# VH-VL binders against Beta-L-arabinobiosidase (hypBA2): the designs that were tried, part 30

Target 1, 158 residues: Beta-L-arabinobiosidase (hypBA2), of Bifidobacterium longum subsp. longum (e8mgh9r892to1049)
Amino acid sequence: TNVDSASKSTTNVAKDADVTGTTYAEKDTNYPAKNAVDGKTVMESFWGTKGSENKTDTLNIKFKDGKQKIDDIRLYFYQSSSSQTISGYAEPANYKLEYQKDDGTWAPIADQVRTPNYAGANYNRIQFTPVETTTIRVTFTPQAGMAVGVKEIEAYNT
Key: E = the ipSAE of ESMFold2; O = the ipSAE of OpenDDE; V2 = 0.75 times the mean of E and O plus 0.25 times the DockQ between their complexes.

## First folded at step 18 (VH-VL; framework fv_namilumab)

Design d11 (from d07 with light chain Y50A; at its last look DockQ between E and O 0.73; V2 from the best seeds 0.00; counts 0 for: pae E 5.1 > 2)
Fold by OpenDDE, look of step 18:
Structure d11 (fold): chain C 158 residues (1-158), chain A 121 residues (1-121), chain B 107 residues (1-107)
Amino acid sequence: as target 1 above (158 residues)
Amino acid sequence: QVQLVQSGAEVKKPGASVKVSCKAFGYTFTDYYLHWVRQAPGQGLEWVGWINPNRGDTIYAQKFQGRVTMTRDTSISTAYMELSRLRSDDTAVYYCARDYSGWEPYYFDYWGQGTMVTVSS
Amino acid sequence: DIQMTQSPSSVSASVGDRVTIACRASQSISSYLNWYQQRPGKAPQLLIYAASRLQSGVPSRFSGSGSGTDFTLTINSLQPEDFATYYCQQYYDYPWTFGGGTKLEIK
């Protein structure tokens, strides 16, 4: 029930990005990382961490058009809710956003404003002071006993 | 003003359980993560875990998993930390601490006064 | 787990002195580091967050620097109330861990 009436920028620079996840290859087959950047926010397309033995899992998103300026990220989380959904998924307990600096090291995206404040099912918006980078990564900490599913990650310069 | 007030000192036998409370004042309880940190006598600080008071989800240090339970009662802005199967090395002052936000940078801007828990035969 | 090593474990200094405390992480933690001060019999208090950001209300004589694995807390012109134990703390990965502490004593 995450509702945000704020307008989106027209260009999602994360779409069709080179994306990799930290889950095992066999677990990434049915719910591959590319689903998180395919431009779809539907329930049928998501990256999933179910079966992962990692305490946290990460998506790395390398933008297809090189270095981008971004100040707005949108995260859409999968949630199990009925017999029509895959069981065992919930929004993460929390998530971490980083960007890659020119020297290849990682730095936190600072001064974030998140809506909602805490990770919620489906739509989440993160606004921050603009950064310029070729690559961002999101690290997810699952709720106890649950896996994380990411339907879509979007990035904008608003 | 923001204030965290913890329950009083506890003396327990090995194998028993202890439940420490932390009541929040001066802010919206559900808007901030709450951490628990302990300190053995004369020793350093040790992170136990955190709770999201809004949703109730928790993250525990692996060392305490299966033995610690963090809960909250939003109606009275109170968080609880229960530690079971106590042993002597659980003797410590236990602090609750407010996290500034639910995302980085994480930092503990307000602390409770601490609760001394003594475990002895 | 990420180990945080502080040095020195203790240091003696006088009022007015400049003191530097080091904190080293066993692996890179970017800038995900805080510094706390703890006076005897009291709860810790936040000094620095995100490696170098001064917490509101903390005197400007306190400063933090560093990234990756090496961090420093600097206290310029020590005041009587600064004699306490200082802890660094990483929140890069779970479990969050603290350094062993540095006790700053009066010479």
Scores: ipSAE 0.714, ipTM 0.902, lowest interface PAE 0.9, mean pLDDT 94
Fold by ESMFold2, look of step 18:
Structure d11 (fold): chain C 158 residues (1-158), chain A 121 residues (1-121), chain B 107 residues (1-107)
Amino acid sequence: as target 1 above (158 residues)
Amino acid sequence: QVQLVQSGAEVKKPGASVKVSCKAFGYTFTDYYLHWVRQAPGQGLEWVGWINPNRGDTIYAQKFQGRVTMTRDTSISTAYMELSRLRSDDTAVYYCARDYSGWEPYYFDYWGQGTMVTVSS
Amino acid sequence: DIQMTQSPSSVSASVGDRVTIACRASQSISSYLNWYQQRPGKAPQLLIYAASRLQSGVPSRFSGSGSGTDFTLTINSLQPEDFATYYCQQYYDYPWTFGGGTKLEIK
């Protein structure tokens, strides 16, 4: 039994979601948006923005089972290091979380409590007033000279 | 009591640089982004950029990229904005402002008193 | 850059009047909009965040509305202290940008 998740009873509704990114790693295309929802948080499976010409880049995550109630998002960022040797990546300077309303328009997720307060290397937990939605969107602003790698995004109803 | 106290007025020649300081009181300096906003005489407000005092990373408005440098010294809870290659249209009051953070929405909840920078020959 | 257009640029009004100030974004900014009040010679002060939320300590005569591209600040019964310049500000995308301001003057 593999026990690498925080809670075995809590369902990650973002796993295997239909995901679309605004960009991809131009250099080798091995970092597609699907990597952010494949359930791997401790491997070099990530969506990467290296080579993007955009000021910000966005992941849209459409849940496979339709509308879900969520109150907890977890974001895992890739950071380049001596042991994580794909270069040029750091956590974003900031990120923006939105959900899609029933009419197809986007709204900010309200009342967020972020742990840590700023985008941290690897694990970030965001708790908020519950929303019911089919789709979430995260927009990332990179640090100067760096790209953003998202190892995983998870969504829960806790 | 949260307070941001800025350095005094500066008079500079075109082509020079200016460095404005902003000292924070009454809160944990490294927990909040610090922004710089300027206002030319009789004009509106213009965002210059921000610094994360914990990491030191910055975002600048494109028009200032290459001329502005924002830094901080966490040991004295002080942020700095340096603007180089000054022109007469850089004459403005420069404000530092604290960004409320920890959740959206983001807004400037506390402002410094402003520092007048005058660029003239 | 997202351009913020305020109208009117100035307005004259009397104590007790109702005033509305418009702010238009060059693209949708959802509800990522703040309103600030600036009295002469002072730094700006936050009135409203997230388009419609009153900051703590702001009188209930102030209200904000709108989403997308069109936003309104309303002052329902002007008081002497309300004669100032008002700025909208978007935080949807960098750079953060402000409207040109609306100066509210006593008639």
Scores: ipSAE 0.255, ipTM 0.731, lowest interface PAE 5.1, mean pLDDT 86
ESMFold2 (binder alone), look of step 18: mean pLDDT 93; pTM 0.943

Design d12 (from d07 with heavy chain Y100R, light chain S31D; at its last look DockQ between E and O 0.57; V2 from the best seeds 0.00; counts 0 for: pae E 4.1 > 2)
Fold by ESMFold2, look of step 18:
Structure d12 (fold): chain C 158 residues (1-158), chain A 121 residues (1-121), chain B 107 residues (1-107)
Amino acid sequence: as target 1 above (158 residues)
Amino acid sequence: QVQLVQSGAEVKKPGASVKVSCKAFGYTFTDYYLHWVRQAPGQGLEWVGWINPNRGDTIYAQKFQGRVTMTRDTSISTAYMELSRLRSDDTAVYYCARDRSGWEPYYFDYWGQGTMVTVSS
Amino acid sequence: DIQMTQSPSSVSASVGDRVTIACRASQSISDYLNWYQQRPGKAPQLLIYYASRLQSGVPSRFSGSGSGTDFTLTINSLQPEDFATYYCQQYYDYPWTFGGGTKLEIK
């Protein structure tokens, strides 16, 4: 009966966040950055980097409820398949996770345990020593010749 | 115990190619990214690139794009770096190094012994 | 490419001395900096990651500091086994780059 306990343990604080992507990638009007935080992991709702000339592309996620304690990020990539009409997407070769400190500068999220260890095709869970922050960002390095699609990024205090 | 064992020294002429091998022991080869780093005699370290042994995807330093190819054979836990159109400034010791899973923190926890490649006329 | 500049290129010091080695990045790299030690004829060995975190098994006389563009490796109470070349390395952006090295010679 304790909805606060379930909300505390399962509340995605990144949902409907104030999100921005790298300017070039953000100009793909079919796949805007807001799709990465809309709470949907379906294939039609993702942020895409197709056509980007950038070496890496970045999502910046500012939580709607301000400063949050988080220890768990979940990251869902879009991948193209023969059953898909949207081509040229694969999980990134790598991604990095950062949080914004109180002074506005960025620091790495330390002590990560990733499941899987590499960027997985869809679901990735990243657990870490808790941080308190208003904003996280993720920087994606694409595989050669591919674009990165992010279906969702979630953040939890577990 | 984790160990990376590289192929022996090579002497090449300008314009030739060289292929250096790196065999992994003591861990699951496909779970960790593998990097190549070179060091010219009496000089510092230079990152060449990495390979994900599971998928086979690679990232190369732009300086080496078009001349370097990194591959692997997962059946024998071995990675390869091939450098083509060699020139005298490619003379260096070439190291393979294991990245701890290709995520943060990014550092090389185990290194091969190095392979000397000498390019001379 | 992010250029990493180390200074000094070489230093001679006595056992027991405190030495510092500087590393400067051509742009901010936050805390994405490693320090490596390379003994003569050997592969490099990690000392410090995330600018200031000591790798397991590394003696506590080693420490790292700095963020952004300016970083320092400090060795307190220098020991004979610390004769080596030290490299900083950024992993903020590709290509990953190393400093030119600092050769530490024990008198």
Scores: ipSAE 0.428, ipTM 0.783, lowest interface PAE 3.7, mean pLDDT 86
Fold by OpenDDE, look of step 18:
Formats: structure tokens, C-alpha cells, sequence
Structure d12 (fold): chain C 158 residues (1-158), chain A 121 residues (1-121), chain B 107 residues (1-107)
């Protein structure tokens, strides 16, 4: 298990990445995948799966500067909490992290340490043994009756 | 030491409901997913679903959706699996199993002793 | 659903033998594959996770290999306590599914 006690890196390599989601195009219009990598963690900018008929949904993030070494991912989840928020959103039940190998196949990001233990509202940190890849993907399993909203995905080499 | 202790054998009629309990010892109950797996006599293993004991959210196999309900009582570190509208092919040993963690890799590192549920007319 | 197919369904062997059990997934499951051992009348026990990682406390005579769709459990130099049923299990996608099992019997 890799646990890095270093300070947060200032270089988010996922920002402005080429990002695609598995949601329908119509559902992606108001809450497009690009919102998940626009550098904002605000409630007004997120990728949402509301209306999705998929059991799980995935974000593919291809880094803009090619192959990157990363060992730290941050996920910010949207959560409905008041009349000022969009209803029907909660943090996922769980999520899966994978990276694309040089041969194009996908492998798990192994030896993770997640904080908090379970997916939580807003800020989640995932630390792991460094991987080198051009692309990562996150697969989200929603809670029953809820959609998943991702405000931001960040990736660092700490 | 980690231990999962399940409730005793059940005999039910078709159409009835059964509720099996699984009490956890030796660890923080809320920190680990809790799975349910069943095994019909002489058959293989079948995953039923899991529960997050901290939050209470669940994921069920679609086969059991609408018929299974997983719950927990954190005050006594006990998980429950209720299966309704029982039929003969629900006859099986039902296991609770602890997941390694709240994240991947997922695997069942500790198991209950199993609860035999027999459904017969 | 992802189907897991084990072969053979049963195999007879002697103490000291080398045994190989195959597990095939209907689609790629990357490395999200576990192996379990179940002795008669007992609950299953974990042997291998992430396709090839040996669980702590499991004898080194057990090993796992493979990725994608084809996986193998190998038992070198069978011991009397190894005669049991073995299951592969994927958790790449819901529902999580098990192979049909391979019963290892004494010859």
C-alpha cells in the first residue's frame, strides 16, 4: 500500500484533458463530461448521469500532454442538499479506477488508499503506486435511485 | 479475531419470507462492505449483493432485485438479508462475507458459517 | 452478465501431483479475478486475488496467472488438504459471478 504524506501537488495533469462519458448525448448537454476536468470544484460545473439507463457510467480522461506519471487522484462528487441544488444526485456507491496500458488494454490502479474509506460527498483522495499512462478511466456505480455528479477529477504526481 | 456468526437454519413455505442475520466480531463493522453469497445444495456459488454498513446503501444482483433487502444494525454490528416470495430454488446455504476493504481489490477474506434455508411445500 | 467457465469440472489427482485449473470469462475482466477454495461442509476461503496475488497465509504451492479472459490456478505438489472444490470469481462488472467450480478429487 502506497501512502504519500507529501503536500498537494500544484500540477493537475487532468485539467483540460480530452474527456468522454458514457451517458447519452442529450443528457451530456447540460452537464457535459468536460465539466469534470475544467479545473472547477464548484456546484455549478459538473458531469451528471441523471437520466442514464446504464447500471454504471464511466469517464475516460486522456491527458492533453501525453503520457503522465500519476500517483494521486482527487474526485469531487456533487450532492443534492438543498433547494438550491439539483435534486437526485449523491456520491456513488463505489467507483473503479483503471489506467490504459501501452498495448491499449486496461488495468486496475492497484494498491490504492482512499480517503475517506467510502465514496463521500465532495472531496475524495486516492493515493496509489505510481502509474504511467496517457489515459485513465473512472467507473461509477450509483446509489439506488440516485445519479452521480462529478464536479472535478484531478491527477497529480506527488 | 475477525468472526462472522450467522443465525440458525430456516425452513419456509413457498411464498414466505426469510431473514438471516450476520453478527460481526473483532473489527469495526462499519468500515468494510458486507456481502451475501448463496450456494444451492451440490451447486456453485452465487453472489446476491452487498451492503455498506456505514451508509446503508446496497447493490443487489438484478436477479434478486425487488425480492431481497439487505439491512444492518450498527449498534450491534449485525447485518441482515431478507428474501421474500420464496420458491424452491431459493433453497441454499446463505453466507455473509466481509470484503477486504471499501475499495478495490475486492475479495471475501472472512466468511460466516452459513445459514441453510430450505423452501419446501 | 459475465459468464465464468471453469475447466475441468472435476479432476482426479494424487498427492504430489501438479494440477492446473482454467477459468475463462465471456469478456475481458482485466485482472479483477479471485480464486477460492471450498472444503466439504466449509465456507469458501480466498486463495488468490488480482488474478495472481497470493493471499496471506496461503501456501506458496498455489499460484494464479492470466489476464483479460483466460486465467489459471496452479497447485504444485498437491497435499491431502488440497482436495476440495475451487472457484474463480470476477468483480469487474455487476453482478459479480463465479465459475461453476472444479472439484479436485483424490485418485
Amino acid sequence: as target 1 above (158 residues)
Amino acid sequence: QVQLVQSGAEVKKPGASVKVSCKAFGYTFTDYYLHWVRQAPGQGLEWVGWINPNRGDTIYAQKFQGRVTMTRDTSISTAYMELSRLRSDDTAVYYCARDRSGWEPYYFDYWGQGTMVTVSS
Amino acid sequence: DIQMTQSPSSVSASVGDRVTIACRASQSISDYLNWYQQRPGKAPQLLIYYASRLQSGVPSRFSGSGSGTDFTLTINSLQPEDFATYYCQQYYDYPWTFGGGTKLEIK
Scores: ipSAE 0.881, ipTM 0.936, lowest interface PAE 0.6, mean pLDDT 95
ESMFold2 (binder alone), look of step 18: mean pLDDT 93; pTM 0.944
ESMFold2, look of step 20: ipSAE 0.379; ipTM 0.769
ESMFold2 (binder alone), look of step 20: mean pLDDT 93; pTM 0.943
OpenDDE, look of step 20: ipSAE 0.872; ipTM 0.933

## First folded at step 20 (VH-VL; framework fv_namilumab)

Design d13 (from d12 with light chain Y50A; at its last look DockQ between E and O 0.63; V2 from the best seeds 0.00; counts 0 for: pae E 5.4 > 2)
Fold by ESMFold2, look of step 20:
Structure d13 (fold): chain C 158 residues (1-158), chain A 121 residues (1-121), chain B 107 residues (1-107)
Amino acid sequence: as target 1 above (158 residues)
Amino acid sequence: QVQLVQSGAEVKKPGASVKVSCKAFGYTFTDYYLHWVRQAPGQGLEWVGWINPNRGDTIYAQKFQGRVTMTRDTSISTAYMELSRLRSDDTAVYYCARDRSGWEPYYFDYWGQGTMVTVSS
Amino acid sequence: DIQMTQSPSSVSASVGDRVTIACRASQSISDYLNWYQQRPGKAPQLLIYAASRLQSGVPSRFSGSGSGTDFTLTINSLQPEDFATYYCQQYYDYPWTFGGGTKLEIK
């Protein structure tokens, strides 16, 4: 469960979104991009970048129901914690959040307040000045020698 | 008030290492990424890399990869940049600078006074 | 790496003049651009962030414009304290990179 339960009626508009990634690991049937929007935050259902040779990797999240007003994104990272977890994963060194404008160009999501304010292990909450968009994208910079695993990306209008 | 205080000037021989410190005052040290930027005499600014003081992970510009190490000691709110295998073109003023992470947009809002590192035989 | 190209490298101007400084990115960086001022012997100081937003305490004679690849810093009615070197800096992608600088000198 996330740490913010202020609204039980809040709908995650990113659930089952059309998701694409930039890494060739996108074709890995075990950790495909769609796992980042399947609504499972504690399962080992995640998108993984292990084997990527890219400096950064990006997920594009196109909302299922078209244009949405959002002000709250929640990111859940996979992390390798024991010999029983899949090795080589940690939260990214940093991540960048953008939304797609009506003309198809990308803009930064403004006035972000991140909790925690660095990319944290597992749960990250990002609150911001509301935007109306069909699509968000997240660009991940990995820690040196690590891959990024994304368990879930959620988006809300709170 | 926010302040970054750096260690004093260093004179080194080629092949040596230098370690510059940056002590933070007036804010929660672990909440902000700390960057290092250098400026050779009469030249422009060059980004070296950053450290997340909470976790200790780093990103370095490729030019410095393998020669630079950034560390920190959270108990004394101090960051360090070590540059090894020094050569004459490493002569520069080295600045630490605070990134306003978590409060986008990002920029360097506070800078240290700079540390002159001179590399000469 | 994203290359930042500033022009001109040097400008000679008088107090009261209007000056423009250009910065071009090698790829689109949206509005992920900052402008810094550096007086001789001093650390750089932030003027403009997010391409066009004026930092608190910076005089309104400074303004920034542009998005994508082409950006401009404008200084209206130059004052004696404005004679310095100006740098653009992108924060769109790592490594963060600076333009080569524009030195603004007294004519």
Scores: ipSAE 0.264, ipTM 0.726, lowest interface PAE 5.4, mean pLDDT 86
Fold by OpenDDE, look of step 20:
Structure d13 (fold): chain C 158 residues (1-158), chain A 121 residues (1-121), chain B 107 residues (1-107)
Amino acid sequence: as target 1 above (158 residues)
Amino acid sequence: QVQLVQSGAEVKKPGASVKVSCKAFGYTFTDYYLHWVRQAPGQGLEWVGWINPNRGDTIYAQKFQGRVTMTRDTSISTAYMELSRLRSDDTAVYYCARDRSGWEPYYFDYWGQGTMVTVSS
Amino acid sequence: DIQMTQSPSSVSASVGDRVTIACRASQSISDYLNWYQQRPGKAPQLLIYAASRLQSGVPSRFSGSGSGTDFTLTINSLQPEDFATYYCQQYYDYPWTFGGGTKLEIK
């Protein structure tokens, strides 16, 4: 179990990854999946699930440089908070992290330590026992009546 | 020591509502998801849903959507499950159960003693 | 919904026996599976989580194995207190679902 409080790594291996999402609502065409890995944590760049009819939605992130060793993921969630934000977004109720094994099957990222405990607005850190993989995926369960917005997903080997 | 104590048995008529309480002891109530699971007499277990006691958001099984309401009072470390428009097949022992944490792996490490809810004409 | 199918639904055994209970998911659930024991008139108790991890305080005679769709709970050298009903439970997708249960009875 990784309970190390180490700081950020300098190399975000998820940046500019090949990313796909499970939803692309017509009204949210300006919020493509690529925004979740563009290296920006700003409010103006996020992937959104508004209009999705799915119970859950998933981002698949295939690292551009092949197989990576990672033990730290950062998730930045969009939250509606003022007239300057897009309405209807909140951090998810929860999220699931998986990695793709060499045989192509999916496995859970095990022995996680999350900060904060529950999904929070903006910054979330997930530390875990290192995994080596070409691809990770995050599955989001929205709060009732709300959509999920992901400003950025980062992955590090600390 | 962690303990979940539920309210007493209920007898209701079809169409009525029932509200079961679950008081938590021995741990920080808001740090763990709380689940509700029911069991009809002589039958298996059925997951109803969970609540995040910190934030108050819930996930319900679709079967109970629109009919179940899970709430909590953090000041007294108590969770509530209300089921409305009761029918005979809602007759069951209802359990509250604590989840290990706010993330996977999820499992129910502590359970309440159960509350028998009987729905009959 | 993900259906969980347990087999057998009931089994008779003697103290000291080795018993295996199967649980099959209608689709792959990776290792997102728990096993519970329920004694008559009592609430369920956790035995195994994440398919194969033994819960603290649970006797080592209990073990879990499997991944994907097929899982097994094994009880080595049955003790008198092991005669109960056992349930598998997936938390891979909502709604979370339980198997139908396996009642372990004394022969």
Scores: ipSAE 0.823, ipTM 0.922, lowest interface PAE 0.7, mean pLDDT 94
ESMFold2 (binder alone), look of step 20: mean pLDDT 92; pTM 0.939

Design d14 (from d12 with heavy chain N54Y; at its last look DockQ between E and O 0.58; V2 from the best seeds 0.00; counts 0 for: pae E 3.8 > 2)
Fold by ESMFold2, look of step 20:
Structure d14 (fold): chain C 158 residues (1-158), chain A 121 residues (1-121), chain B 107 residues (1-107)
Amino acid sequence: as target 1 above (158 residues)
Amino acid sequence: QVQLVQSGAEVKKPGASVKVSCKAFGYTFTDYYLHWVRQAPGQGLEWVGWINPYRGDTIYAQKFQGRVTMTRDTSISTAYMELSRLRSDDTAVYYCARDRSGWEPYYFDYWGQGTMVTVSS
Amino acid sequence: DIQMTQSPSSVSASVGDRVTIACRASQSISDYLNWYQQRPGKAPQLLIYYASRLQSGVPSRFSGSGSGTDFTLTINSLQPEDFATYYCQQYYDYPWTFGGGTKLEIK
């Protein structure tokens, strides 16, 4: 994995979370939403949006251990290459991060710092002012003509 | 000091195309999304789309899809917007605007001076 | 597309007045709302982001409030330099859209 020393001292609270995708993306039985939280960042274990006609597609991640305090999200995207058989995937043009409040409404995760600036092909780290939540939501805007593959979403309290 | 400098005013006939340039100064051009926003005379603001100058990928408002092309040349820190099959209702000031960063919150922190495009018979 | 409706379209007020400008989204946009000021003959300038957060260098007499569908820009103690047109803008979903504008005329 491509994680720093801070993440080694904390628990990934998104691992094995209860995950759902948008209804169109859930019809791809080879790339189900649960692949985004199975603890694998390898190429063949990802949630994919290929075939979606939506402007954006969304993953909802409900932590298995209930309400957690988080300040650090790691996103790993799949990118197709000529050396791989799975085609048509690139990192998204953009992604939106939200958390669910106690009243069930959604709020943006504020005060983000992203590394790298734009969605990177593999590892993306997003640090932010801590939130307490049971559920995060990530909405992906694809690059034109591409689908989005999410290898893993991790969440930490660092 | 951040600055966006646009090309000069254009007068075009219906059916023609126009290409407006926006040259960036005082920052790393490829680190920030660049947007195009237009304003018809005496009217409000309308978002046309954005370009990621690092990768070159774009998102256009649907009403311009098929008529607008946004490009850039990173060697001269310059973005371009080309609008084809011009109509009289495309008459507007066209602004380029820098997004504050590549992530949330999104807002336009620096704007070009605007380029007047007039489409008339 | 998310429609942004501003009211009023224009307002006249005196120096020192409290002025309120409303912006309504056609669906919930959470806090994904900006306010811009456009002085005559100039490009717009950001006042407020995330519905309520003041941009650096903006006077504290400006404030924003609201979430979801209903938003307000307030000027507490109007000054002569506040003559301008004000626009709200959502960035919840594409295309990004602006309100129709509110022209503030100082009498």
Scores: ipSAE 0.630, ipTM 0.836, lowest interface PAE 1.9, mean pLDDT 87
Fold by OpenDDE, look of step 21:
Structure d14 (fold): chain C 158 residues (1-158), chain A 121 residues (1-121), chain B 107 residues (1-107)
Amino acid sequence: as target 1 above (158 residues)
Amino acid sequence: QVQLVQSGAEVKKPGASVKVSCKAFGYTFTDYYLHWVRQAPGQGLEWVGWINPYRGDTIYAQKFQGRVTMTRDTSISTAYMELSRLRSDDTAVYYCARDRSGWEPYYFDYWGQGTMVTVSS
Amino acid sequence: DIQMTQSPSSVSASVGDRVTIACRASQSISDYLNWYQQRPGKAPQLLIYYASRLQSGVPSRFSGSGSGTDFTLTINSLQPEDFATYYCQQYYDYPWTFGGGTKLEIK
């Protein structure tokens, strides 16, 4: 396994990135893709897939400062848990991480180590062999009957 | 050593249900996705779905949705696949297979010995 | 669904031969492709993952190449135990799908 002991970086290169998401329901327009990279991990700011007709949904994240070297991604998933939350959200069944190669094609972010093992509510850390890219994308497979909410995606070079 | 041991052969009538078990040995059962793959006689392999043994959530091939149910009993490290409303074309060897991890790359590194399910009138 | 097409469906070869099996995806699957070997009466066994990575314990005479839509499994210097059926498998999108298989028979 590719376990990286590097500490948390202070430079989130995904913050304020150009982000696009798959189509979601009109009722969820208040949960745009930009919320996933606004630097906030609070419950009030997330990208939501509720109402989506897609089997999977994807966030494309193009870094604002061009090509970046990254080896650590943090995903914060929204979870419905009380009357103070929007209902119908849970962490995904799983998710896929890809980066865009120089020729424009997509490749998997290989040699990952995820913590926790499976997608969990709130904080998820993905460590991997460093990649250099201008763009990453995350594809989410929802649990049956649930939508996926992403509070924040962070990317670091540790 | 990792080992997956499946239940014995089944013979069923059309319309019936079958439940195949897969007991895991030699590893932490809940840490790895568990897949089911079937193979009709003389045919290729067909992915049925997977279960997250930790959380219990599942992903099924659309073909089997509404007819397949994957479950697990973590106390005995055993996964189950139940297929209902059986028809003749469900006749196949059903394999359970362990995924190498909870994340990519996904591949089946250990397999059960297979369970032959025969559906005939 | 992503369709995986293998060619040839069967091939005859001799011990010591070099054999190439093709697998084509109906759409790009990046590198999300595995190769399996299945001997008669046995469960499949992993050979290659991520299109080109050799599984631990698998002989080096096996190799995988390709990305996107076209993939190849190559067996250099066939051994008697290599006569089996081979399957490619994608997990880029659900449902995961297998190729139709290639049966490698002794000439």
Scores: ipSAE 0.866, ipTM 0.930, lowest interface PAE 0.6, mean pLDDT 95
ESMFold2 (binder alone), look of step 20: mean pLDDT 92; pTM 0.942
OpenDDE, look of step 20: ipSAE 0.131; ipTM 0.741
ESMFold2, look of step 21: ipSAE 0.418; ipTM 0.785
ESMFold2 (binder alone), look of step 21: mean pLDDT 93; pTM 0.944

